# Miniprotein binders against o43061, part 4

Target 1, 338 residues: o43061
Amino acid sequence: YNHSPEIQRSVYTLTGLAPSSKMAFVTMLTVRAANGENEVENTQQDWYYNSTRLLVHRLVKFKPTKSKYPVVVLAMKGIDQWKLDQLQEDGAIVKVVDPLYAHEVVDDVNDIALLDSRWSMMFTKLRVFEMYEYDRICFLDSDILPIKKMDKVFDVHQLSYSKDSVLFPPTLFYKPRRSIFWRRFTEEFAAYGLTRDDLYPYVFAAVSDPGMWHETPPPFKDYFNAGLFVFKPLKAHYKRLMALARFPKLYDNANMMEQSLLNFAYNSAGAFPWESLDWTFNGLWARKNDLPYLKAVHGKHWQPEGSLGYDEDTSKLWWDAFQEMQTYHDQQRNADLY

## First folded at step 3 (miniprotein)

Design c1a
Fold by ESMFold2-Fast, scan of step 3:
Structure c1a (fold): chain B 338 residues (1-338), chain A 118 residues (1-118)
Amino acid sequence: as target 1 above (338 residues)
Amino acid sequence: SDREKVRELIKKGLELMEQGKHDEAIKIFEEALEIARQIGDKSLEARILSELARAYMAKGDLDTALDYLKQALEIAKEIDDEELTALILELIAFVYLRKGEVDKAKEALEEAKRLSEK
């Protein structure tokens, strides 16, 4: 993919990582699933929560995928305490966050047809950008299943302008609506006195989302999937994202919520181009032929009746993984009893 | 024709900007500017002046960038293009922020908001 040449001429590309760097995998657990699914009364039937437990198990305990880095579950206020307690027992760090409601973020609520819980869940997901205690975060949707080691996902580059360079707004020969985002960013910049040093170096890396596909490896598309991304938490970037989030009609062209926002915020032609991660870290629309290469599969593979675009093999993989986790917990409980 | 020539120059200048060849882009935009002035296309003239400003911003020459943007602003106001005026004020504010002149940036943004609200 091409970075803007203005940025390319001035950028320094380094990992920015030191032995002391604090890295974490982070996922989000909401009162309602991101695509509008509700929590169910019976936890055995709460597949969204169960998928979150499976993600934690794969990164914390399961030898083939176990990470040396912590796993944090950002839990929306309102999740049952016993679910939080169980995730802590499973080895996760649980952090409860207050929701970000759509009416508090968006300037004009009429820009979204009715306040939808999905929009509030999307805005609440932006809480991950406030985790300044970490030097680098890999955010994963809770419906991602690691199937190989993922620690190398953090080996992405930090990008910065040279000391002699400035941020560059888009050309006025582009679509007029795009310039409104620079105005909003500039307003936020002026309001908080943000400088280049507040904004750089930054990290934002994700996997290209080619859409529905079958080929292996998938072709690159200059549009990423927001179900997995790696970034450096910076207050200036959080403020910028919040400023952009105020105008959903300008960035949301397909009701893809945070994915549309993040693709707009980190577009390749802008001041903060995204870095392409190896496709194997986020296996969206995974097929049987992808499995030997993938480090993680992404999808609601527990939904057999409505799982359009998923192979039987990937659904079996998820259910086998879930069974392995249950077996592990049963063995652990029996060992503690004797 | 002159209109075809200026369209090709603008396209070439934008490609040179994308390649990081800012001095070459400036030369091409200067040629485009002369043609825009000759044909009397004030809107095109203001947009080309804004591209010259972007090229000078890329070179770190913020004072020259501001001078080009102020020329573009005067033209946008003369032709009563409130949308273009607001966009140019946004660029002026951005230059002021890069210069550390926060109060001037806020003034420019406030004027841009007033024009956008119309």
Scores: ipSAE 0.303, ipTM 0.825, lowest interface PAE 2.0, mean pLDDT 78

Design c1b
Fold by ESMFold2-Fast, scan of step 3:
Structure c1b (fold): chain B 338 residues (1-338), chain A 118 residues (1-118)
Amino acid sequence: as target 1 above (338 residues)
Amino acid sequence: SDREKVEELIKKGWELMEQGKHDEAIKIFEEALEIARQIGDKSLEAQILSYLARAYMAKGDLDTALDYLKQALEIAKEIDDEELTAYILWLIAFVYLRKGEVDKAKEALEEAKRLSEK
């Protein structure tokens, strides 16, 4: 029953996109943890909601960054209806989703280090993988601020493999069968009846996760940030992610939850290696020197500098953008009345 | 033996690759490469050159990766290792796709496919 998959030949193809392809930007708006003491970046206001509105405004209305593609807000059940109504008025497609509870996902809740509410918020992000109505999705955290056009983010490549072929002979790849990863993956893969044709071609692209005060451009690391990723929704990939999510001890060595899971699922040595996306689409720990290159800045810029590693220049950029959005909405209301 | 030492270094290098420690893996693969060259094992040399290329690809240094892959390709062709040649051509295609050089990538993929079809 445990026949570890051999490394199979992969063929890197063109984008796989057609003029009729349905693409969307998707963000997740979750309820905050019941007790905010477990949050490193605690806020005194619902700044995640305000940041979500700003993201929507930047992609839907603001001409310099406006996208031709829809913006979907996946809203966790429990968010006030007036906030959802406002996001819809702002031009987003709002879809309410049920939380994905950690106690329903993991086999043993004693394997999770943080409170169930935190894991449930992080696992609920996996709902984005169920959006099969789209051919390609760019997921982005609600604390990402677009500052240039983002539409080119979808121009990533598909990866597939030839039927019954082996790309990496055993002599060219180390320990394909020795890793506990391959044993567990094979067991769960087989349990769900998944085949090669259900899983390929796939798309998964993300930006390398740089450290604070990184160089410009930041050095590449074979570990991506899960705050922005581009993928093709496939039922088989959702099933695979849910199967892997059952065993946090396999993937989570840093309490990074969904980021750890996705890096494990799409690791560069595995059957589904991630593609490196241009770093400018996910500007982590951005400093003034990064800003001329960035298409989007990622961070909680409404929060104080220092312990969070962000720059005052990016904070000013965020607050200026927020003021621009408020001015736009005020002007639209006045035009409707007068 | 020198060959056993090279195989242990390759093992360590790939363990570092799996951990995302690419700079450390490169140093280990470079040590392995020097020993492979000293003992004159062309097959092992080509394989290690492809591992160095994969480490540089992981770092996003596509030009350095391509240089290593071209060196590996020359050796693989000289020793008439069709499987290794096809693998290296596929990696070259992947690098070209990431650089946006679609025509060069397609050419390499078609050659790799031809060699892998028996």
Scores: ipSAE 0.000, ipTM 0.138, lowest interface PAE 14.6, mean pLDDT 75

Design c1c
Fold by ESMFold2-Fast, scan of step 3:
Structure c1c (fold): chain B 338 residues (1-338), chain A 118 residues (1-118)
Amino acid sequence: as target 1 above (338 residues)
Amino acid sequence: SDREKVEELIKKGYELMEQGKHDEAIKIFEEALEIARQIGDKSLEAQILSELAKAYRAKGDLDTALDYLKQALEIAKEIDDEELTALILYFIAWVYLRKGEVDKAKEALEEAKRLSEK
């Protein structure tokens, strides 16, 4: 892209990867705390589960898209054991995580209206930042379908700070706020004892959000989609994200869940600017003209209404892929009998 | 007035909570609670009980926090304050979620949403 990599160019290092570096694809399977768990279980959760199985199959078994790196499914506590067992049998590493709800993170109890299922889903996803056993992670939403090899997604740059950069939170604000909220945030961050050596070098790369009905290739926007991002798990960055998450009023639209938080945390003008990934790794709002270029298609293409700007070609692609996976599993079961 | 004294104590308690002085905040909120009860202001009583619950939650004492929230909930229902009842139910759901009691949290959230959609 024309200007996101250019903004970071003067502080780029090499990838920071060594032959011993541990890399993983990670996705999350969550339970929504919506208006009735029966409704959640009966509305869309099974399709998220099926899409998760398809993602695992594409990265673990299917030769055209098979990765040399492991696939980890972070499964929220409360998901049926048989679903977890099946994902493990499919070749995923399954890790059960405790939900990270708003009451563990948000400090402003006056925002109680925000303590619905949207907040619980957002904060549980942040558990991915605690996976310190890996040197580099590519997080993917479970509704992403790989259609080509994706391993090169890890080939992103490691960033160090400039001598003239100031430590968060000042670099994330053009003007200091004089409010009780700002004071509490600053005191909370200081309480974590974080230093520059704890925060750098870092990695954070994602694909810009093109919006619906975009051109091919999509135009660059300085706002990324949080459905796929590559990062280096660091305890200091997890603590920083938790400090930021306590104050939804810092980021412009809390209704966008973790995407707003991450865009705020890694904004281009701040201490930790994001790197632009090639758009083909996260095919947002994909249509027929995008398909020859894409390595992965991102969207709920299993939905029957066909809304959201998708065309029949991307819907057919998803259903064909799902059929291929089912056929593979049926053939494996039959082979085990002989 | 006694009502103004309670409001001043509540503000002082908030300041202490912001400073991380939870034990000191609890003492101030307990003084506020006693005065609210003496003047018979049920709404203030429920609000102060909710603040005590927040302080105990901050200390990691979830059982004591839940006890205070249940007292506040009973009062909110008694005075027929649907907005306050919904608010307290969201706090109760918070505590249950932190305790890992997902089904009880769901029940509280469902009731709170039903009341707030009104």
Scores: ipSAE 0.000, ipTM 0.121, lowest interface PAE 19.0, mean pLDDT 74

Design c1d
Fold by ESMFold2-Fast, scan of step 3:
Structure c1d (fold): chain B 338 residues (1-338), chain A 118 residues (1-118)
Amino acid sequence: as target 1 above (338 residues)
Amino acid sequence: SDREKVEELILKGQELMEQGKHDEAIKIFEEALEIARQIGDKSLEANILSDLARAYMAKGDLDTALDYLKQALEIAKEIDDEELTAWILDIIAYVYLLKGEVDKAKEALEEAKRLSEK
């Protein structure tokens, strides 16, 4: 079987996009507990909210990074209304979503090692797969900072198939064999309440997770970071993800629940292999030498430098960007007085 | 030929499955199975047994599906078809997931993956 998504490129015909296609950038704002259990009350200490505002500003207002596509903030139920109102004023489309509680998703809650509240926040990210009003979505974690234009992230190919084709007959977990009548796999999908036509064509593309202290460019690893991914919202894929999410022992890794689930669901040996995006769209563990190439930097760069593998240049970049946003907002408030 | 008739019946049964006509599909697959056994084509026999299993899965009869899949698995191992063995194990894992038997599903998926990596 293939250890890399490269084999899938030969079966992609086009992006599948038309001039009428609806595309959006989407981020998630979850309830942040001050001590891991309760909501953050001090806005100066709510850096997830401030980082979300900065992401919105970079995609909606800031000329060097401004997108022609809308930015949607999926806000978990329970976030203060004034924060949602501010994000709307900043130019985001705000959509409030109900959390996906781990105890309601997982068949056996004893299989989850972390506190339910933390797992529920991670599972709530799966709500992005329900946004069927869009033809293509780029999901970004709220701690991603765009530093160049991002719109080309949507230029990914989709898997095109024919019902009569034996070229790449899929299964839900493993790549099928040439000697089997590929039409038989339709019955497997039906057992999950799915059809092949509901599952294809699909899009799922992400950036390889290079690890800390990587070279420039970072080496490819057949494991992606779930902090940025491009996909086509399909009801059948959401149903499939929810079915797999029931069994955390199947995809394991208690530290990265949604990333582990997505790497399992879109593994290179399976029916829905992930496509590799240009690493510059998701600059993980970025250092000074990476910055000339990156379109976006990913990390909690507001936190103390060095302890998390960040350097002075990426920390300065984030704080300069935050200051630029505050200056922009101050200038807009002053203009509104005239 | 008898082989062409079996392949035609398999495709007809699969079309009935896509239409949700599971009981009609079972009857067609049972006819195909009898002919495959008469001509001694073990590969076709194992594939048709897997088709019967999927029909019973679609009806929610997971225990009958497992019985057919175990028969198909035995034949696949007898004819030393590692690719067929891996594919049948993949379906067995799906049935175990539907039954909530996660540990058994994981074991079947790990064996199927090992065979696919050869």
Scores: ipSAE 0.000, ipTM 0.367, lowest interface PAE 10.4, mean pLDDT 76

Design c1e
Fold by ESMFold2-Fast, scan of step 3:
Structure c1e (fold): chain B 338 residues (1-338), chain A 118 residues (1-118)
Amino acid sequence: as target 1 above (338 residues)
Amino acid sequence: SDREKVKELIKKGLELMEQGKHDEAIKIFEEALEIARQIGDKSLEAQILSWLAHAYMAKGDLDTALDYLKQALEIAKEIDDEELTAFILEMIALVYYRKGEVDKAKEALEEAKRLSEK
């Protein structure tokens, strides 16, 4: 199928993508801390690492889900080198990043002591916003399993500002402010000295969070899950996120760590509303009836059936996928030996 | 005119804020504030007080920022500018949050929301 030059220009303008655009899938592997959830207490394996390998395999090698784009694993400093070497051998681009602790970001460290201890490491995920070498990134939590082709996830619209948009702080109001004062203040001096040209055009798209129970398809909710999102790396957006991260009590009503921050930063009433991705790209709390539609399932499906509100079919799907990866690697080793 | 001079000073102050030159911006905004008060332009006065507050917030001086915002809020209410009042209340909420006064921050945000939902 060939588009005319006029149609191609309109498509590139709409998406903000050109043939030369650099896209990547990115996941993060953090040091699995003591005091992790009891869901993994009984395993001798690092299942977060194993799930990361499976994600890489699905996007790099496995024909039904293989992407034409690279997969980058942002690995927190402190992960065993042999695990990083293996991910690189599996076909991932591995980048080691320094952790970004809450005490380095939040103005009052005592505020963090009133919250979940997980906050101390949550900001390291924001490192993904510093990957300016890419034009568009799809971030995926390492417990996401692709089950169909995912490359169309990058086909999201690039958004420009309206003159009515408020840059910072994010408004809680349904409509953008239109007054001359509001426009001048927010447009000329917003986000601690950032200009509108530094912040726009932008891309931020994610899947609505259906909660634990949902129908097929899930109902839309104006609150997204931060386990998968598509964005354009911009230095100004990273600076804006860091500025907002200083105020955890304003944005973390649900103690959802970086998800609360991102929902606050990209709220629908603000200057940078999030775009809705098709729910099939991030299959949260997947049930048997969801599976025929999903491009990816999201959850710790290596856990025992029912422990996280999912069924035998989704658990079996994950274990079958893991066995397929092991079989693939065994066959490759045998081929190299002979 | 004096009003045009105030607008030019505000623009210069905002440019200095973008450059991270907060102390220089404060001096410019203080000059603008004096002129706005002399000509009796309450709207410009409230706007300049809000930018002074923003500069002090950038410096971490939350008490001075809050004082300027409270002055701006009083003026915005006197001139019945609901959009300006809502904006100033959002800034006051941010300052209260940074001071650890979460309940006061929530009250300010709820009032700002009520003003916009008509």
Scores: ipSAE 0.000, ipTM 0.152, lowest interface PAE 15.8, mean pLDDT 74

Design c1f
Fold by ESMFold2-Fast, scan of step 3:
Structure c1f (fold): chain B 338 residues (1-338), chain A 118 residues (1-118)
Amino acid sequence: as target 1 above (338 residues)
Amino acid sequence: SDREKVEELIKKGDELMEQGKHDEAIKIFEEALEIARQIGDKELEAEILSRLALAYMAKGDLDTALDYLKQALEIAKEIDDEYLTAFILELIAFVYERKGEVDKAKEALEEAKRLSEK
């Protein structure tokens, strides 16, 4: 945090958790749009789906990592029903969500440099911010593997920041299409209805991205990985994020899409600075020396040679976990015969 | 704080605008403008002036709307806010089109586009 000591003290408050607080782990399963470069790959197993099942198993059934909180899978409309049924059978709460198409989110489609399908998948992740039925959510990418108990990830602070800060960039109401200026402007005023009081107290915590090579423990970097974050669902924050998402040119850095948006929305110098979570909750770029400390490993470890950092130990860890899940399911099927 | 009072008044005015209660919204925005000027918050002043312009546009009073937008434009330039300047120029272009001053509308839109493309 780049704040004075007085401001830093006022930013932190109680965790905001009560015995009645509803907490959940949430992941997302998206439909991948077919494209010319991916026609051959479309014949391969759906490893994202398999990884999602493994994540659910680790949090719902596997005793060493089992959570007392529910696991919700937000499934993009279009996922095969049998996959949804299986995830529900595995113990997940399955919610089907409409995609947030890039052309519906951004004000000008000419601002999109990447394929629309990739942007739409990443924007659909913002649906997690609409889950107002929960007091606190830990979002996890479906390629995260819990290897220890994760429940303490929710032990983050409620933040109240009273200093006058810019809640929105001055361009929030900028409209490149002049033919709809009047209508769109009044619609946004009605739709967002935002004041500072509606936005506080808030919760937003994530793990610093250590980069591909790092020491154990990794040094802090003031930029977080959006593959795991903890937040309090607030309608005002969802509206703010959707307003900011309309202008990719203002926030997009290195085509990281939702990660760029979230780092922009919750930047350390802004009105909503992010809280640093213990690095062990999101083991991005994990190496053998990191494994004794990690609570979760993040990466496509079913394809370690194709990932951004091969490590035989993390690959073995993932495949052992997948085998354990299959063994569990086989044993459950046998028990159901009686 | 006085800033929080201004933000609350802006929210109330915005709600009235959406309900089509333009005269009531104008009174609230005028109150907000007075406080913003007293505390010297130029950014809030420009935002409120733009909202007053939109309310007068909704009433069909394009000349009053243009006056408010020109005041907001001067402030946006003073605080060196290129994005706000571009936005206000686009609203000015819209008002000029509605008044039938097509050439002035094109000039404002071209200036806005130069700032936005930068």
Scores: ipSAE 0.000, ipTM 0.123, lowest interface PAE 13.5, mean pLDDT 75

Design c1g
Fold by ESMFold2-Fast, scan of step 3:
Structure c1g (fold): chain B 338 residues (1-338), chain A 118 residues (1-118)
Amino acid sequence: as target 1 above (338 residues)
Amino acid sequence: SDREKVEELIYKGDELMEQGKHDEAIKIFEEALEIARQIGDKSLEAEILSRLAQAYMAKGDLDTALDYLKQALEIAKEIDDEWLTALILYWIALVYLRKGEVDKAKEALEEAKRLSEK
């Protein structure tokens, strides 16, 4: 998996990691409303909460998948304190974040028609881009199950602007031309009140989205899944994302919300092309043949057979992992009682 | 040639812009604009008008920037340069966004995206 030749020629790729670099895995736990798909999170059988606990367990405690890096759960304000306390006991760093509602980001009345819906949850997820205390973050949806070591996910290159390139850096919309006419083009940067040095070097890497059916390994598609991505938190990039988020009609053609926004912001022909991560870090629609290769399986595998078309072997793998976690926690509680 | 001189002035102006020397860059771009107009190079004229807009945006003078961008847009459409047209529309959208004129910004971004997807 490579960037286009124009992008590779116009920018340098560097590791950018030092021994002192602060890396973290980050996931988000959101409040769900009682109406429709937005369920109130006030039960022990909240499967999103249970899946979040399993993710934390896999990265913090379970030896075969245990990471040396911290796991942070960004919890939306309004989640029951006992759930947050439990995640902290499980070994996660829990940070409560204020909701970021659609009406605070989108001020076009026509675009905020779906304010009381999934749109509110999408904008709150953008809080992850404000975690400037870390040098590199791997964000992963709470329905991802690590099945092998994940730490190499951070071994991506940072992308720098090359001032000496014969090609102009790509713009948001177009490939650079090989002409002095387009050299040192800074219109996109100036529009945000930022210099090139505020925006570069950056990191943004994700896994290509293969769709609901694919061969092993999946063929490359120049469109990524936003369920797992690696990035460098930069105030300039957060500001840029917030500016773009104001126009959902431009980026959200498929109601994929943050995935549409991020694919728009980091498109391969633009100024900030995404880097392709190895597909094994985000195993979408995993089948039995994929399992020997995958480092993580992504999906709501707790759901009943036939609901989402998940492979039986991957569903069994998820349930076995959940049972292992429950056994571990039961043994820890018994030990605490002497 | 006069065209090579214009390209050198644009390069010099861009370098001044990157250094934060906006007033100095404007003087260089104004000289480049005069020469581009004398030789009748519409493409260079539109580019230089866009650079002047960029300089005024950097200074926070969004109304002057918008005026220069609208002039550049008319020329880009006249010469049927779809890439330049989309780029100028993107800048117009960002100026409107910074002014808080969301509806106008949305229209410009939609047109720019439509041209980029061809």
Scores: ipSAE 0.000, ipTM 0.165, lowest interface PAE 13.0, mean pLDDT 75

Design c1h
Fold by ESMFold2-Fast, scan of step 3:
Structure c1h (fold): chain B 338 residues (1-338), chain A 118 residues (1-118)
Amino acid sequence: as target 1 above (338 residues)
Amino acid sequence: SDREKVLELIKKGDELMEQGKHDEAIKIFEEALEIARQIGDKSLEAYILSRLAAAYMAKGDLDTALDYLKQALEIAKEIDDELLTAWILERIAFVYLRKGEVDKAKEALEEAKRLSEK
């Protein structure tokens, strides 16, 4: 059962969308991911790239999941040009971005327990917040597989500023249920050189992270998975995220870097609470019983079942989808011959 | 009452802060501070000092902001208001973060957490 936090609900009014609104699905392809590098044994090269192609195919071509919105692949500088050309041919808009390394973001690299190159590149995902040409973006990790229409993921609410929320003295305006940490205060805005009007209205919505195996539907947890989120690109929010990212000691209690940062920046008790998306948009740790409900499955389902805790049914689903894409491309080439 | 006048000035100052009119906000908060001190309301005094700190922080004057917050912290401790002390320590942490003094910010937040958990 999924629901919005109470503070979030109190400021919702409208979606903020117009018929002219520019929406896009966006995914990120890193150099390591494009080369098939991962932690699981027996991985073939290029599986992240192949998964990215499958995501593009599902949103651009495959009728049961085809979107009316464009798909953008943010490609890290250094990916082979032929891979980028192929994604463009598949129907994606390809944008090359410079990596955003941990040593460029954090004030003291000694604050990061793990200085692995994967952690160093995790902040590159924040580049998606600079895509100001769009009114609303759904970011998806490249290992997400759409299995139903996803366009309704953009049907989230704008969150407006509340005047009452900027005053938090315990004696004068304190409500006993309020936390003392990181609430929506004028001091937070001022500390980053930002005004209320720069930061509101905003949009940030994501799916609750169920942890490992879960019942169907999964229980709500006030902690979201950063593999799928919907937001409105705003320069002020990018500036705020970069300012917060400087200090991992405050937000990274689980060594999850960008996910920890986003959960901190958009926490339910803070100035910018996250909206809970229906769990079916980001099917984490999916089992056979989840499949009839899911709009998208999230995970490295090309890997052997036992190594990731997934059911054989979810692995079969991914491989069937991959075969369908290959068949489509083969038929396209044969049609072009005549 | 004088206390009601102070509360009205605080609201006006915060509205000016939200509009980016920091110098005007400072003048209003200074008026509020003088009245709070005259009536001996230590809780209001500490709060207004923290609002002055917020205004100077917005202007980029982090050292002046810290000075005001440290004054507020002293008052909160004197009146043994643990929740107010925690709230002020949290604002001190905000200033330290902007100054790049991460260890001092963490120390202030850990103390604030300890006080709020009691």
Scores: ipSAE 0.000, ipTM 0.345, lowest interface PAE 12.9, mean pLDDT 76

